# Designs tried in a protein design chat: miniprotein binders against q9bqp7. Part 106

Target 1, 240 residues: q9bqp7
Amino acid sequence: VPQNWFPIFNPERSDKPNASDPSVPLKIPLQRNVIPSVTRVLQQTMTKQQVFLLERWKQRMILELGEDGFKEYTSNVFLQGKRFHEALESILSPQETLKERDENLLKSGYIESVQHILKDVSGVRALESAVQHETLNYIGLLDCVAEYQGKLCVIDWKTSEKPKPFIQSTFDNPLQVVAYMGAMNHDTNYSFQVQCGLIVVAYKDGSPAHPHFMDAELCSQYWTKWLLRLEEYTEKKKNQ

## First folded at step 9 (miniprotein)

Design Ld26
Fold by ESMFold2-Fast, scan of step 9:
Structure Ld26 (fold): chain B 240 residues (1-240), chain A 82 residues (1-82)
Amino acid sequence: as target 1 above (240 residues)
Amino acid sequence: SKIVVFVEIEAPSPEELEEIVKRILRLAWEHGGEVIYVEIEGNEAFILLELPTEELAEKFAEEVRRLLEELGLRVEVTVERE
């Protein structure tokens, strides 16, 4: 168990919907700070197994594409992901419906992939919004907070060329989701409580996206693992 | 101490692959194991798992080898100590 254990859910926040719930989703800007981001903590505390898997992937890709081809491929994957997130923010924001019309063909495939999931998404509360855990001192930028099949979720959108039908195929994504959830639940900029997560893996060819729903119990399990990663990060920084 | 197990699978179709992977994940759970990573590409899958003891890891690996042999598939199961 983590030395500095802290609960993921905020007992002081109501389980009932907020009566003053805004119709416009929140978008708190991310402030660059010395406080570590969720992604930095995870990158600096990769397990031996994660390092092995990353090196295995890099070696295979470099063998097939060459060093320069690998760099171009990874740059293109990053750009595709960025455009996908921008499209989803536009689609889910009531004020930006026209932007989707000018998107490229790659973005169209990913957007087609998530259509069946978007049908079950409503009540958007936050989009591309900064969160900070005031007590544990970490920050993040979450993709979306909305109701999925009637449950309020932290939603993380991912792009993939390979099938990811298992949550274990998403690496640290569950940790990222619960880290954002715990931060939001203890961030004074937000008034609601989130207890569920959703990782949505979209595919370039338009194949149906895989939703990985995380209920409160699963979120609590991943939260404990996130706290261990955060503790490891803090110890490593203290010893540097 | 924790023990790592690698399973590599090649199936005749993606549909068969997914069912075989599910069965292996269930076997891991029955032996007290945790699934670290699952990679799928076409008709091939790579599964990385962690078992709580050397004894359970060896029993799990033997059960997976028997499953794959029964299905007429290539057996590729490796047990490593971290």
Scores: ipSAE 0.311, ipTM 0.735, lowest interface PAE 3.1, mean pLDDT 84

Design Ld27
Fold by ESMFold2-Fast, scan of step 9:
Structure Ld27 (fold): chain B 240 residues (1-240), chain A 82 residues (1-82)
Amino acid sequence: as target 1 above (240 residues)
Amino acid sequence: SKIVVWVTIEAPSPEELEEIVKRILRLAWEHGGEVIYVEIEGNEAFILLELPTEELAEKFAEEVRRLLEELGLRVEVTVERE
């Protein structure tokens, strides 16, 4: 077998609930480390096509908004995403049932957008939880692990102002999801197996979110691509 | 090296646009291609793809051009070497 080949799934783990599963979702804190994060690996190994697409988008936005307007826009997008993730963690956490929730967080267009997806989400096992691949030496902070339509998934929540009806519209998001999945499946802090991914793109205007479900086969295909990006990152780091 | 193909399409409605994009993605799969990115904005879509050979890239591009012409739509398909 190639020395850079590591399986995404762990044969010693099951995706079925068992008596040792915690009743509350896991939330392992992300530790400061020299080990690279999934997002850093992806950022540092952008392909020529990705650089082209990013520059094209950036120039179009600056043309429309000006440089100061572009900076304000990107800051606002970041803040909206952060608030959306906070609202989802609150909604999906059973510990929040006894607390008064901030209704302003729960009534956004993004939250309205995902209502039809949330109806199919149950059995939450992890929220805003750190993962580390102990052998491949990378870390990440995943949004959610829960059952979607009866299948245990790593779920990644995204916000968008433009429609993303195709999984290829989410760019590196499939790689991010499988990287988290592979890490979790080999992280001693977790005892279960995840074989599926879900990218949920929520819209500011409340339009129905687009779910991009990734079955085990598709996850394996993206895992191979993630391993190539990780190898490229490692080689680039050695040459610096 | 893989061959890069860019497709820009414009349709009368978002629903028609998504259907046409799905057909183009199916054609890419049939020609051994990989879809790198799909961008939707209003009634317009931009698709970035990679084909394994120059021959397959040209065959794919020709099929896409024929599809768009048969639908009476603007033809914008570019093939470049990667």
Scores: ipSAE 0.376, ipTM 0.765, lowest interface PAE 2.9, mean pLDDT 85

Design Ld28
Fold by ESMFold2-Fast, scan of step 9:
Structure Ld28 (fold): chain B 240 residues (1-240), chain A 82 residues (1-82)
Amino acid sequence: as target 1 above (240 residues)
Amino acid sequence: SKIVVYVTIEAPSPEELEEIVKRILRLAWEHGGEVIYIEIEGNEAFILLELPTEELAEKFAEEVRRLLEELGLRVEVTVERE
């Protein structure tokens, strides 16, 4: 059990839909500071099992590609992910100019992969927006907050070359989503309550993306695990 | 301490593989197990799980071995302490 337990949902905020949707999604810039990011906390507190899995993957890739080939491969994967996120931000933005010349963006296999998911996405409230948990002292940059099939979600877009039909194939992605959710629910820059998460895994070959919906109960379960990772990070920082 | 279980599955098709994995996940839940990671490539899956006790880990492993045997598949299930 975490030593400093804190709830993921804010009792002072409504979980009901607002009467009016924002005309423009929020985009709070991420400011560099001493407060750790969600990704740094997760990277610095990898479990023994995660270290084993990462090493197993690295050994296989280096065997196939060589050290230089492995570095190039990982750089290309990162670049493809970045371009995918930029395309989605453009597509989901209500600004007319950002949708101009969408033809080239829609040609990627990853964008084709998510078309059936995008049909169920509406009411975008935030895009590429910074969140900070003022009490727990962590920060993050979330991809998207929007309604998915009528439920307000923190949505995280992922790219993959291999199938990930199970949420357990997404490593720490559920923890990342709930960390952003908890931060947003307690960040004064935002006024709404998010209780659901969605991880969308898009495929390079255009095969249908896998949506991993996380209801409030599942989010609460992953939130406890996130608090343990945050506690571990804080303890390691004190002992340095 | 927690007990780690490794399961490797090779199925006739990706569709059958996913069905078998889902059955193994149900067995894990019934034995108080936590699924740490699932890797899928083609017709093969690798599953890493944690069970709360040695007794539950061995019982889970035996149920998985039985399932794979009944399906006529190769049995690759390993139980070890973390």
Scores: ipSAE 0.354, ipTM 0.763, lowest interface PAE 3.0, mean pLDDT 85

Design Ld29
Fold by ESMFold2-Fast, scan of step 9:
Structure Ld29 (fold): chain B 240 residues (1-240), chain A 82 residues (1-82)
Amino acid sequence: as target 1 above (240 residues)
Amino acid sequence: SKIVVYVTIEAPSPEELEEIIKRILRLAWEHGGEVIYVEIEGNEAFILLELPTEELAEKFAEEVRRLLEELGLRVEVTVERE
């Protein structure tokens, strides 16, 4: 598809706060159907270089941990990530829940890692909320939309045991963020415009998280790459 | 087709590693290259890049090898055609 026909930003929308905007963050539930998710598109269109990197990582981990150790490790990483997201949603939500906050969720090293980032986060507009691009027909579930240092961002929370001080260390995460951004900007369930992204990599040992801020120009560059991945996905689906 | 370059580096410290990576990323930009992935583990890093031509890939690889040699580090740079 011609990339200039599908811009990431919606000219009919503004990122300016509106007095009528709800004070409670939006949380639109994700309904699974035949429309592909951002994560499925990315998984189905991995480049040969990405496949090589995954195999290299898998081989190294299996050599170190063994087959069973590798399975346990990957299961534990998944569980830690899930708990981290649950804790952040609880921390950033202004609403009281029927359940008392789980103190164990709030005391993890990952939560300690992001404290300095959270101090700069305000004006939460959406949490764990579904987005759909109405014309490109893909869906996603974004983590958070909030102001980071005064700029409205799609914020994606990541956990890592290894340092990731470069945005190129986060694989397809930038594509995931801009895909959510483009969807939200063209989703009638939302009325505002997001022009920036933020990937926050939190560390298990509590060392300071690495923020990867993506300005409008960088988001536009990754958006072009996302459109290529989406086109590739559509072509592969037709050939299957 | 694009040319793939792999770089493996080991530095005396994490701080020195990050500075060396930044220099390699700048060299890639100067040669029209794209950084596909950067992996860091302790004092070691693995960098995967794509260059637009074989000539640019080999020139880039040679400059990275020279940089690593000047720093007294192990030289591990591989150029492969896509």
Scores: ipSAE 0.375, ipTM 0.771, lowest interface PAE 2.7, mean pLDDT 85

Design Ld3
Fold by ESMFold2-Fast, scan of step 9:
Structure Ld3 (fold): chain B 240 residues (1-240), chain A 82 residues (1-82)
Amino acid sequence: as target 1 above (240 residues)
Amino acid sequence: SKIVVYVTIEAPSPEELMEIVLRILRLAWEHGGEVIYVEIEGNEAFILLELPTEELAEKFAEEVRRLLEELGLRVEVTVERE
């Protein structure tokens, strides 16, 4: 589908925040429905190259850990990621829930990894919040919307054991970020416009996280690729 | 149809690895290529690239093979038509 018919930025919205009193960050719950999620669309439309890379990784891990070890490893990675996201939501929340936070969650290597990034994050607008693109009919749950170095961003927090110094090392993460951005920009539950993205890769050993900033031009380029993935998903579902 | 190039690099150090990776990414850009994926692990890297034509893909692959040979490194460069 042509990008011009489904723009990532909403021409009816301002890129500047409205002058209003500060409010609590939005946390709109994800409602269960038949509309596909960003993650489902991406998983169902993996490219041939992505399938090859996943198979290569899986074979190596099974050789090293065995089938049961591989299952345990992947479950542990998922759990660590979940805990990391819970800790970040707590840290960025202005609520007094921080006083009751599990101290162990706040002392992980992943949290140490992102400290230098968090110093540049302010003006949090949304945390663990649902987005829906009303016209393109997809939903998502984004991690965070905040200012990073003065620019309003959709921020996605990732955990990794391996270095990810290039944005191309993050695979579909850029598509995920722009999909959330496009949805938020066209979701009536939100009134502002986001034009930038940020992927933050945190490391288990506490090594400094790698930030991958996406300006408006780069977001527009990835948006075109996301629209192709969404179209492919729609075609596959129509033929089932 | 797409032309895909796979490059595997093993360098003596992470610092040398990064220099080689950056040179290969630059060569890809000069040949009209798109970087699909870059994986870094210790002293090893795996790079997946897409080039617009078979001629440009082979030319790029030859330049990468030459670079790796000049550096005394193992040459692992594969060109595939998708």
Scores: ipSAE 0.356, ipTM 0.767, lowest interface PAE 3.0, mean pLDDT 85

Design Ld30
Fold by ESMFold2-Fast, scan of step 9:
Structure Ld30 (fold): chain B 240 residues (1-240), chain A 82 residues (1-82)
Amino acid sequence: as target 1 above (240 residues)
Amino acid sequence: SKIVVYVTIEAPSPEELEEILKRILRLAWEHGGEVIYVEVEGNEAFILLELPTEELAEKFAEEVRRLLEELGLRVEVTVERE
């Protein structure tokens, strides 16, 4: 158990709709300062094994594509991911003019890949929205908070070239999701409770996306691991 | 202490790979192991696992090696203390 243990769920909050809840999804802007982001914490506390796996992947890609090919490949992957997130925000936002954007955003194989997931998504409460954990002092920018198959979830959209049929294939993505969840549950800008997570891995060829649903118990397990990573980050920074 | 096990699998088909992966994941659970990473590409997979003790890690590794040998597959299982 981490030395700085703190609960992921807020006993003062409910996942039920509140009459005071906004009808339009929240989009709180991310205000960066000295407070670390979830991605920074995770990047600076990578395990030796994660570093090894990243280097193994990089070496294999460079052997296949060459140095310049690898740079172009990673640039394209980043751009496709960015466009995928922009398309999903547009699709899920009630204020967007869908017809105008359909031709530009909906022709991606990634969007075809997630259609079967999107059919089960409703009740969107937040999109591309900043979260801050008031007590543990970290910030993040989550993709989406919505109901998936009737369960309120922090939803994280991912693109991948390779199949990711297991949640363990998604690296630190479960930690990222629960970090956002814990922050939102303790952020005064929000009034509701999220107890579930969903990682959706979309494929460029339109193959059906893999949904990795995280129930409350699984979220609590990953939360403990996130607290250990956060503690490690804090100790490393204090000793620098 | 951190004890890790690396497993590489090359199956005759993607369908057979899925069944082998399920069996290895079951063996990991039986030995108190945690799956850190799984990579799947066609009929090949790479698994990284963490075991609570060196004794359990070696016992798990032996069971995985036995499984792969029984299936007539290449045995690539490494136990490392970090």
Scores: ipSAE 0.060, ipTM 0.574, lowest interface PAE 5.3, mean pLDDT 84

Design Ld31
Fold by ESMFold2-Fast, scan of step 9:
Structure Ld31 (fold): chain B 240 residues (1-240), chain A 82 residues (1-82)
Amino acid sequence: as target 1 above (240 residues)
Amino acid sequence: SKIVVYVTIEAPSPEELEEIVKRILRLAWEHGGEVIYVQIEGNDAFILLELPTEELAEKFAEEVRRLLEELGLRVEVTVERE
């Protein structure tokens, strides 16, 4: 149990749309700050099991590709992910014109993979937008906030070459989602409440993406674990 | 002290693999275990689990071994103290 519990949901906020809500998705820029990011906290507090799994994967890849091949592979994976996110932002943004969209990116296997998910996404409220938890003092950059099958969700888009049909195959992704959710719910730049999460794993070969929906109860469970990781980060920072 | 169980599965097809994994995850839940990670690679899976006691870990491991034997699959289940 975390020493300093803080609720993920804000009782003063509603998830229902308000007539005064912007029709254009919010995109608040992430500013340089001494406040740690969600990604940094998670990377600095990996569990022994996570370190073991990462090293096992790394050694296997280096054995197969060589050290230079491994570096090229990881660089390409990063670039593909970046382009996938750019394509999704373009697709979901009402401000984009067809002329400004990259038609080749829109035809990728990853985009084909998520088509069945995108049909159920509407009411986009934020895209590539910065969040900050005012009390717990951490920041993040979330991918998307939109309604999925009628429920307002923090949506995180992931690319993968290997199947991820179980939420436990996504490592810290559930923690990342709830960390963004808790921050947004307590960030003065936003006025609405998010209580659900969605991790969408898209595949390069166009195979149907795996959606991992997180209801309010599951989000609360992962929120407890996120608070423990944040606490561990803070303690390590004190010890230098 | 943590008790960790490693399970490796080789199935005839990806569909059968997913069904077997689901059965193992349910079995873990029944023994009070937590699923730490599931890796899928073609017809193969690697599952990392944590059990609260040695007794529960041994019971779980034995049940998984029986399941794999009943299915005519290779039995690879390791119990380790962390």
Scores: ipSAE 0.068, ipTM 0.613, lowest interface PAE 5.4, mean pLDDT 84

Design Ld32
Fold by ESMFold2-Fast, scan of step 9:
Structure Ld32 (fold): chain B 240 residues (1-240), chain A 82 residues (1-82)
Amino acid sequence: as target 1 above (240 residues)
Amino acid sequence: SKIVVYVTIEAPSPEELEEIVKRILRLAWRHGDEVIYVEIEGNEAFILLELPTEELAEKFAEEVRRLLEELGLRVEVTVERE
């Protein structure tokens, strides 16, 4: 059990809609501080196995593309992901201007890939919004909070060139989702409770995206693992 | 110390590969083994698992090798102590 154990769900909050719930999706700006981000905590506490897998992938790519080709490929992957997130925010937002402006992104294979997921998404409450866990002292920027098939979820959009049909194929993504969830549930900028997660892996060739739904029990299991990573991060910082 | 098991599978098609991976994941679940990572690329899959003892890791590795050999598939299973 983690030394800094804390519950993921807030007993003071309801997941039911009420009059104080936002009618327009929230977009709280991320404030950069000394406070660590979810992605930083995860990157600084990678397991030996994760480091091995990353090195194996890097070596294969450099062998195929060369050093300069690898850097170009990595930059392109990052840019494609950024554009995919921008397109999704535009699609899920009531504002039409951005949708008209970047028609090429809206026609991408990644957007085609998620069409069957998007038709089951409604009741958007937050988009590209900052969360902070005031007690555990970490921050994050979540992609989306919306209802998926009637369940309020923290939704994380991912792009991939390779199939990811298993939740175990998404590495630390489940930890990232529950970290955002726990933060949002204890952040005074939000008034509602989220108990479910969804990781959506979209494909460049337009093949159907893989949704990885996380119910409350699964979220609680990953939350315990996230707390262990956070504890490890804190100990590493103390020894620097 | 924990034991790490690496499984590499090659199948004739991606569809067959996904079904085989599901069978291996069910086997891991029944044994209480932790599945760290699963990757599929073309006709190949890579599975990384963590087991509590070398004896259990050897048993699991042999069961996986047996399953894949019976299916006529190429398999590589590596057991490493951490």
Scores: ipSAE 0.318, ipTM 0.722, lowest interface PAE 3.2, mean pLDDT 84

Design Ld4
Fold by ESMFold2-Fast, scan of step 9:
Structure Ld4 (fold): chain B 240 residues (1-240), chain A 82 residues (1-82)
Amino acid sequence: as target 1 above (240 residues)
Amino acid sequence: SKIVVYVTIEAPSPEELEEIVYRILRLAWEHGGEVIYVEIEGNEAFILLELPTEELAEKFAEEVRRLLEELGLRVEVTVERE
């Protein structure tokens, strides 16, 4: 149990759209760099088991590809992920015309992989938008906030070469999603409440993406684990 | 005080592998365990789990070994204190 508990949901907010909500998705730029980001907190507080798994993966890849091959592989994975996110932002943005979209970005196997998920996505409220938890003092840049099958979700898009049919295969991704959710729910730049999460794992070969839906109860469970990671980060920073 | 269990599985097909992984995750939950990580590559899976006591970890490990033996698969299950 975290020593400094704070609720993920804001009782003063509704998940229903109101007439004062903007018609265009929000895109708040990330301006603060002194406050820790969600990804930094998670990277600095990896568990012993996560460190073991990462080292095991790294050594296996180096044995297969060599040092230089491993560096090239990881760089390519990063670039593919970046392109995937850019393509999704373009697809989901109502402001862009078909003529302005890069056809090459839209033809990747990853985009083919998510087509069946995108058919169930509507009511986009935020894209590539900054969030800040005013009380817990952390920031993040979330991918998307939209309705998935009628439920307002923080949606996180992931690329993978290996199958991830279980939410436990996604490491800290559930923590990342709930951290963004908690921040958005308490960020004055936003007026709505998000109670659900969705992790979408897209595949390079175009195989159907795996959606990992997180209802309010599951989000609350991961939120408690996120608070423990945030507490650990704060303690480590004070001791550094 | 918590115990870590490592399970390595090789199945004849990806579909069969997914079913076996699901069964092992259910066994872990029944023994009060937490699933830390599941890695899948082709017909192989690596599962990392945390059990609350040595007794529950060994009981869980033995049930996983029996499951894999019954399915005619290689038994690779390791229990370690962490």
Scores: ipSAE 0.040, ipTM 0.576, lowest interface PAE 5.4, mean pLDDT 84

Design Ld5
Fold by ESMFold2-Fast, scan of step 9:
Structure Ld5 (fold): chain B 240 residues (1-240), chain A 82 residues (1-82)
Amino acid sequence: as target 1 above (240 residues)
Amino acid sequence: SKIVVYVTIEAPSPEELEEIVFRILRLAWEHGGEVIYVEIEGNEAFILLELPTEELAEKFAEEVRRLLEELGLRVEVTVERE
């Protein structure tokens, strides 16, 4: 158990919509500051096996593509991911002006991949929105908060060229989701409670995306692991 | 605490590799192991496993090393405490 344990859920909040909730999804901008982001904490506290797997993948790709080819490949993958997130934000936004976009983005295999998931998504409350845990002192930018099959979820959209049928194959994605969830649940800019997570892995070839649903119990388990990673980050930062 | 085992295999053919990978996964199961990651590409495979105890991890690793040595393959098996 982490020394500075804190609950993921806020007992003073409800997951039910109320009349004071905005009619459009929230989009609070992420501000540059010294407070660590979720991604920074996770990158700085990678396990030895995670570092090994990343380095092995990098070396293999460089061997096959060359240094310049590898940089081009990684840049292209990053750009495709960014475009995918922009397209999803546009699709899920209720405002018509936010749906004005390049049709080529909509025709990507990744968008085709998520069509069956999108049919089950409604009640969007936040899109590309900043969260801050004021007590635990970290920030993040979550992709989406919406109802998936009737349950309010923090939804994280991922792109992959290879199938990921098991949640374990997504590495730190469950930690990222619960970190955003805990922050949002205790962020004064939000009034609702999120207790569930959803990681959606979309495929470049248009194959059906894999949804990895996380119920409240699973979120609580990963929250404890996130707190340990945050503690490790804080301790490493203190000892530099 | 977690005990992890890294296994890297290179075989003369993809068909031979597949057989060896399945044998290693079966050995892991017999030792109470959990598969964290498996990557197969051409003639090479990388397997990452979690074992319940250090004793079982070392026993498993030694059986994998013996198997690879008997097949005349490169032995790349590492046990780490995480």
Scores: ipSAE 0.016, ipTM 0.440, lowest interface PAE 6.8, mean pLDDT 82

Design Ld6
Fold by ESMFold2-Fast, scan of step 9:
Formats: C-alpha cells, sequence, structure tokens
Structure Ld6 (fold): chain B 240 residues (1-240), chain A 82 residues (1-82)
C-alpha cells in the first residue's frame, strides 16, 4: 500500500448533472508547469517487465522493417493516433457545424471502428481538457468525459494494429485513466465526479473497437497502483 | 521476491485463442497471480504473469502446461525468478 494514500473519489461531488454545468464541453488548456504529467510519471517508472516487453517489440519490428522502416512505421502510428483524436473531438463537439468539419478526418478506418461505441456516448462534459491534482501534485490532458451507456466516464481513445480484447493488453492505460479521474475529481475547474473509466481501442481496418469499461471498484484497484507509481516517481526525483 | 512466468500460445483460430487465454488468466487468479501483459497477434498470444512464490509459480506453470498438452497445442511456459 502507498505511504501517502489519498482517495480517488471526492465525497463532496456528484455525478448528476446540475444547473451550473456548462452547455459546452470544458476544454481547459494545459499550462507549462514544473508539476509532472501522468505520462511522464508512467514513462519514468516503467517496470522491468514493461521495459522487457518494449525491447522485445522493438527488436522484432526492426528485424521485420529495418531501422529506417521502423522509424517510418512509428512516425505513421503517432500521426494516425493524433488524427484519430482530432476527429473524435470534432465529432463530439456540439459547437461545430457539418460544413466546418473536415470530411476526410471522419472517414478513417479508426472512426468506422468506433461507430458502435459512439452511439452509446452522450452528455459530453469535457474534451481535450487539462486536469490537475493539487494535493498529489500531478497534471494531465484527458481525452473525453462523457456518459457511456448512462455512466459518466473518463474515456481514453487508443489506436492499435493488433487486437486488444483484454484490458491487460493496454499496458498502463488503466493507470492513465484513473490518474485523470482522481485529478478531475479534486480539480477546482470541475464541479462533477467521475467514478468510471472507459478505454476504447480502435482498429485501422475498421474492425469493431474493443471497449474496456472500468467500474468504480476496478478504478479503485488501479488507483492504488497509480499511487505507487507516483510515489516511486517522487522518490526518484527527490533523490536526484 | 516475485516470480515471473511467460506463456506463449498458438491456437487454430483467434476465437479458440481468446478462450484459452481466458482460461489461463483464471488459473493465474486462482494461484494468486497478477497478469502483467497479454499480447495477441493473429493466432498467437504471449502472456506475462507475476506469481507471489516460486511454489505457486511452478504449480501454475504445470497446470498451464497440462492444459496446453490436453488441447494438443505447443507447450511454451517459462518460469523465471525476478
Amino acid sequence: as target 1 above (240 residues)
Amino acid sequence: SKIVVYVTIEAPSPEELEEIVERILRLAWEHGGEVIYVEIEGNEAFILLELPTEELAEKFAEEVRRLLEELGLRVEVTVERE
């Protein structure tokens, strides 16, 4: 158990909509800060097993594609992911008209992949929005907060070329989701509480995306693991 | 000290693969194990797990080997001390 335990949920908040909720999804900009981001904390505290898996994947890809091919492949994967997130923000934003949308962004295989998930998404409250945990001192940029099948969720959109039917196939993504959730629940820029997470893995060929729903109990389990990673990061930084 | 177990599976179809993986994940849970990572690629899966003791890791590995042999599949299960 972490030495500095802090609850993921805020008992002073509700997940019910109220009159003070904005009609437009929140988009708080991420500000430059000395406070570490969720992604930095996770990257700096990878386990020996995660390092092994990353190196195994890298060696396999280099053998298959060559060094230049590997660089091109990883660059293309990054750009595809970025475009996918941009398309989803456009689709979920109520302020954009059809005339103003880039039709080419909306026609990718990844967008086709998530259609069955999107039909169950409503009540969008935040898009590409910054979160900060003032007590635990970390920041993040979450993708989306919306209702999925009637439950308010922190939703993280992922792209993959390989099938990810198990939540354990998503590496640290559950930790990323709960870190954003805990930050948002204690961030004064937000007034509501999120108790559920959703990881959506979309596929380039349009195959149906895999949704990994995380209920409150599962989120609490991953939150404890996130606190341990944050503690490890803080300890390493202090000892430098 | 944690014990790491590596399992590699090749099944006749993706559907059969997912069923076998699910059974292995249940066996891990029954032995107090934690699933670190599951990689799926076509008809192959690679599973990385952590067991709390060497005794439980060896018991888990033996049950997985038995399961794969009963299914007529290639047996690739490795136990390493972390």
Scores: ipSAE 0.160, ipTM 0.665, lowest interface PAE 4.7, mean pLDDT 85

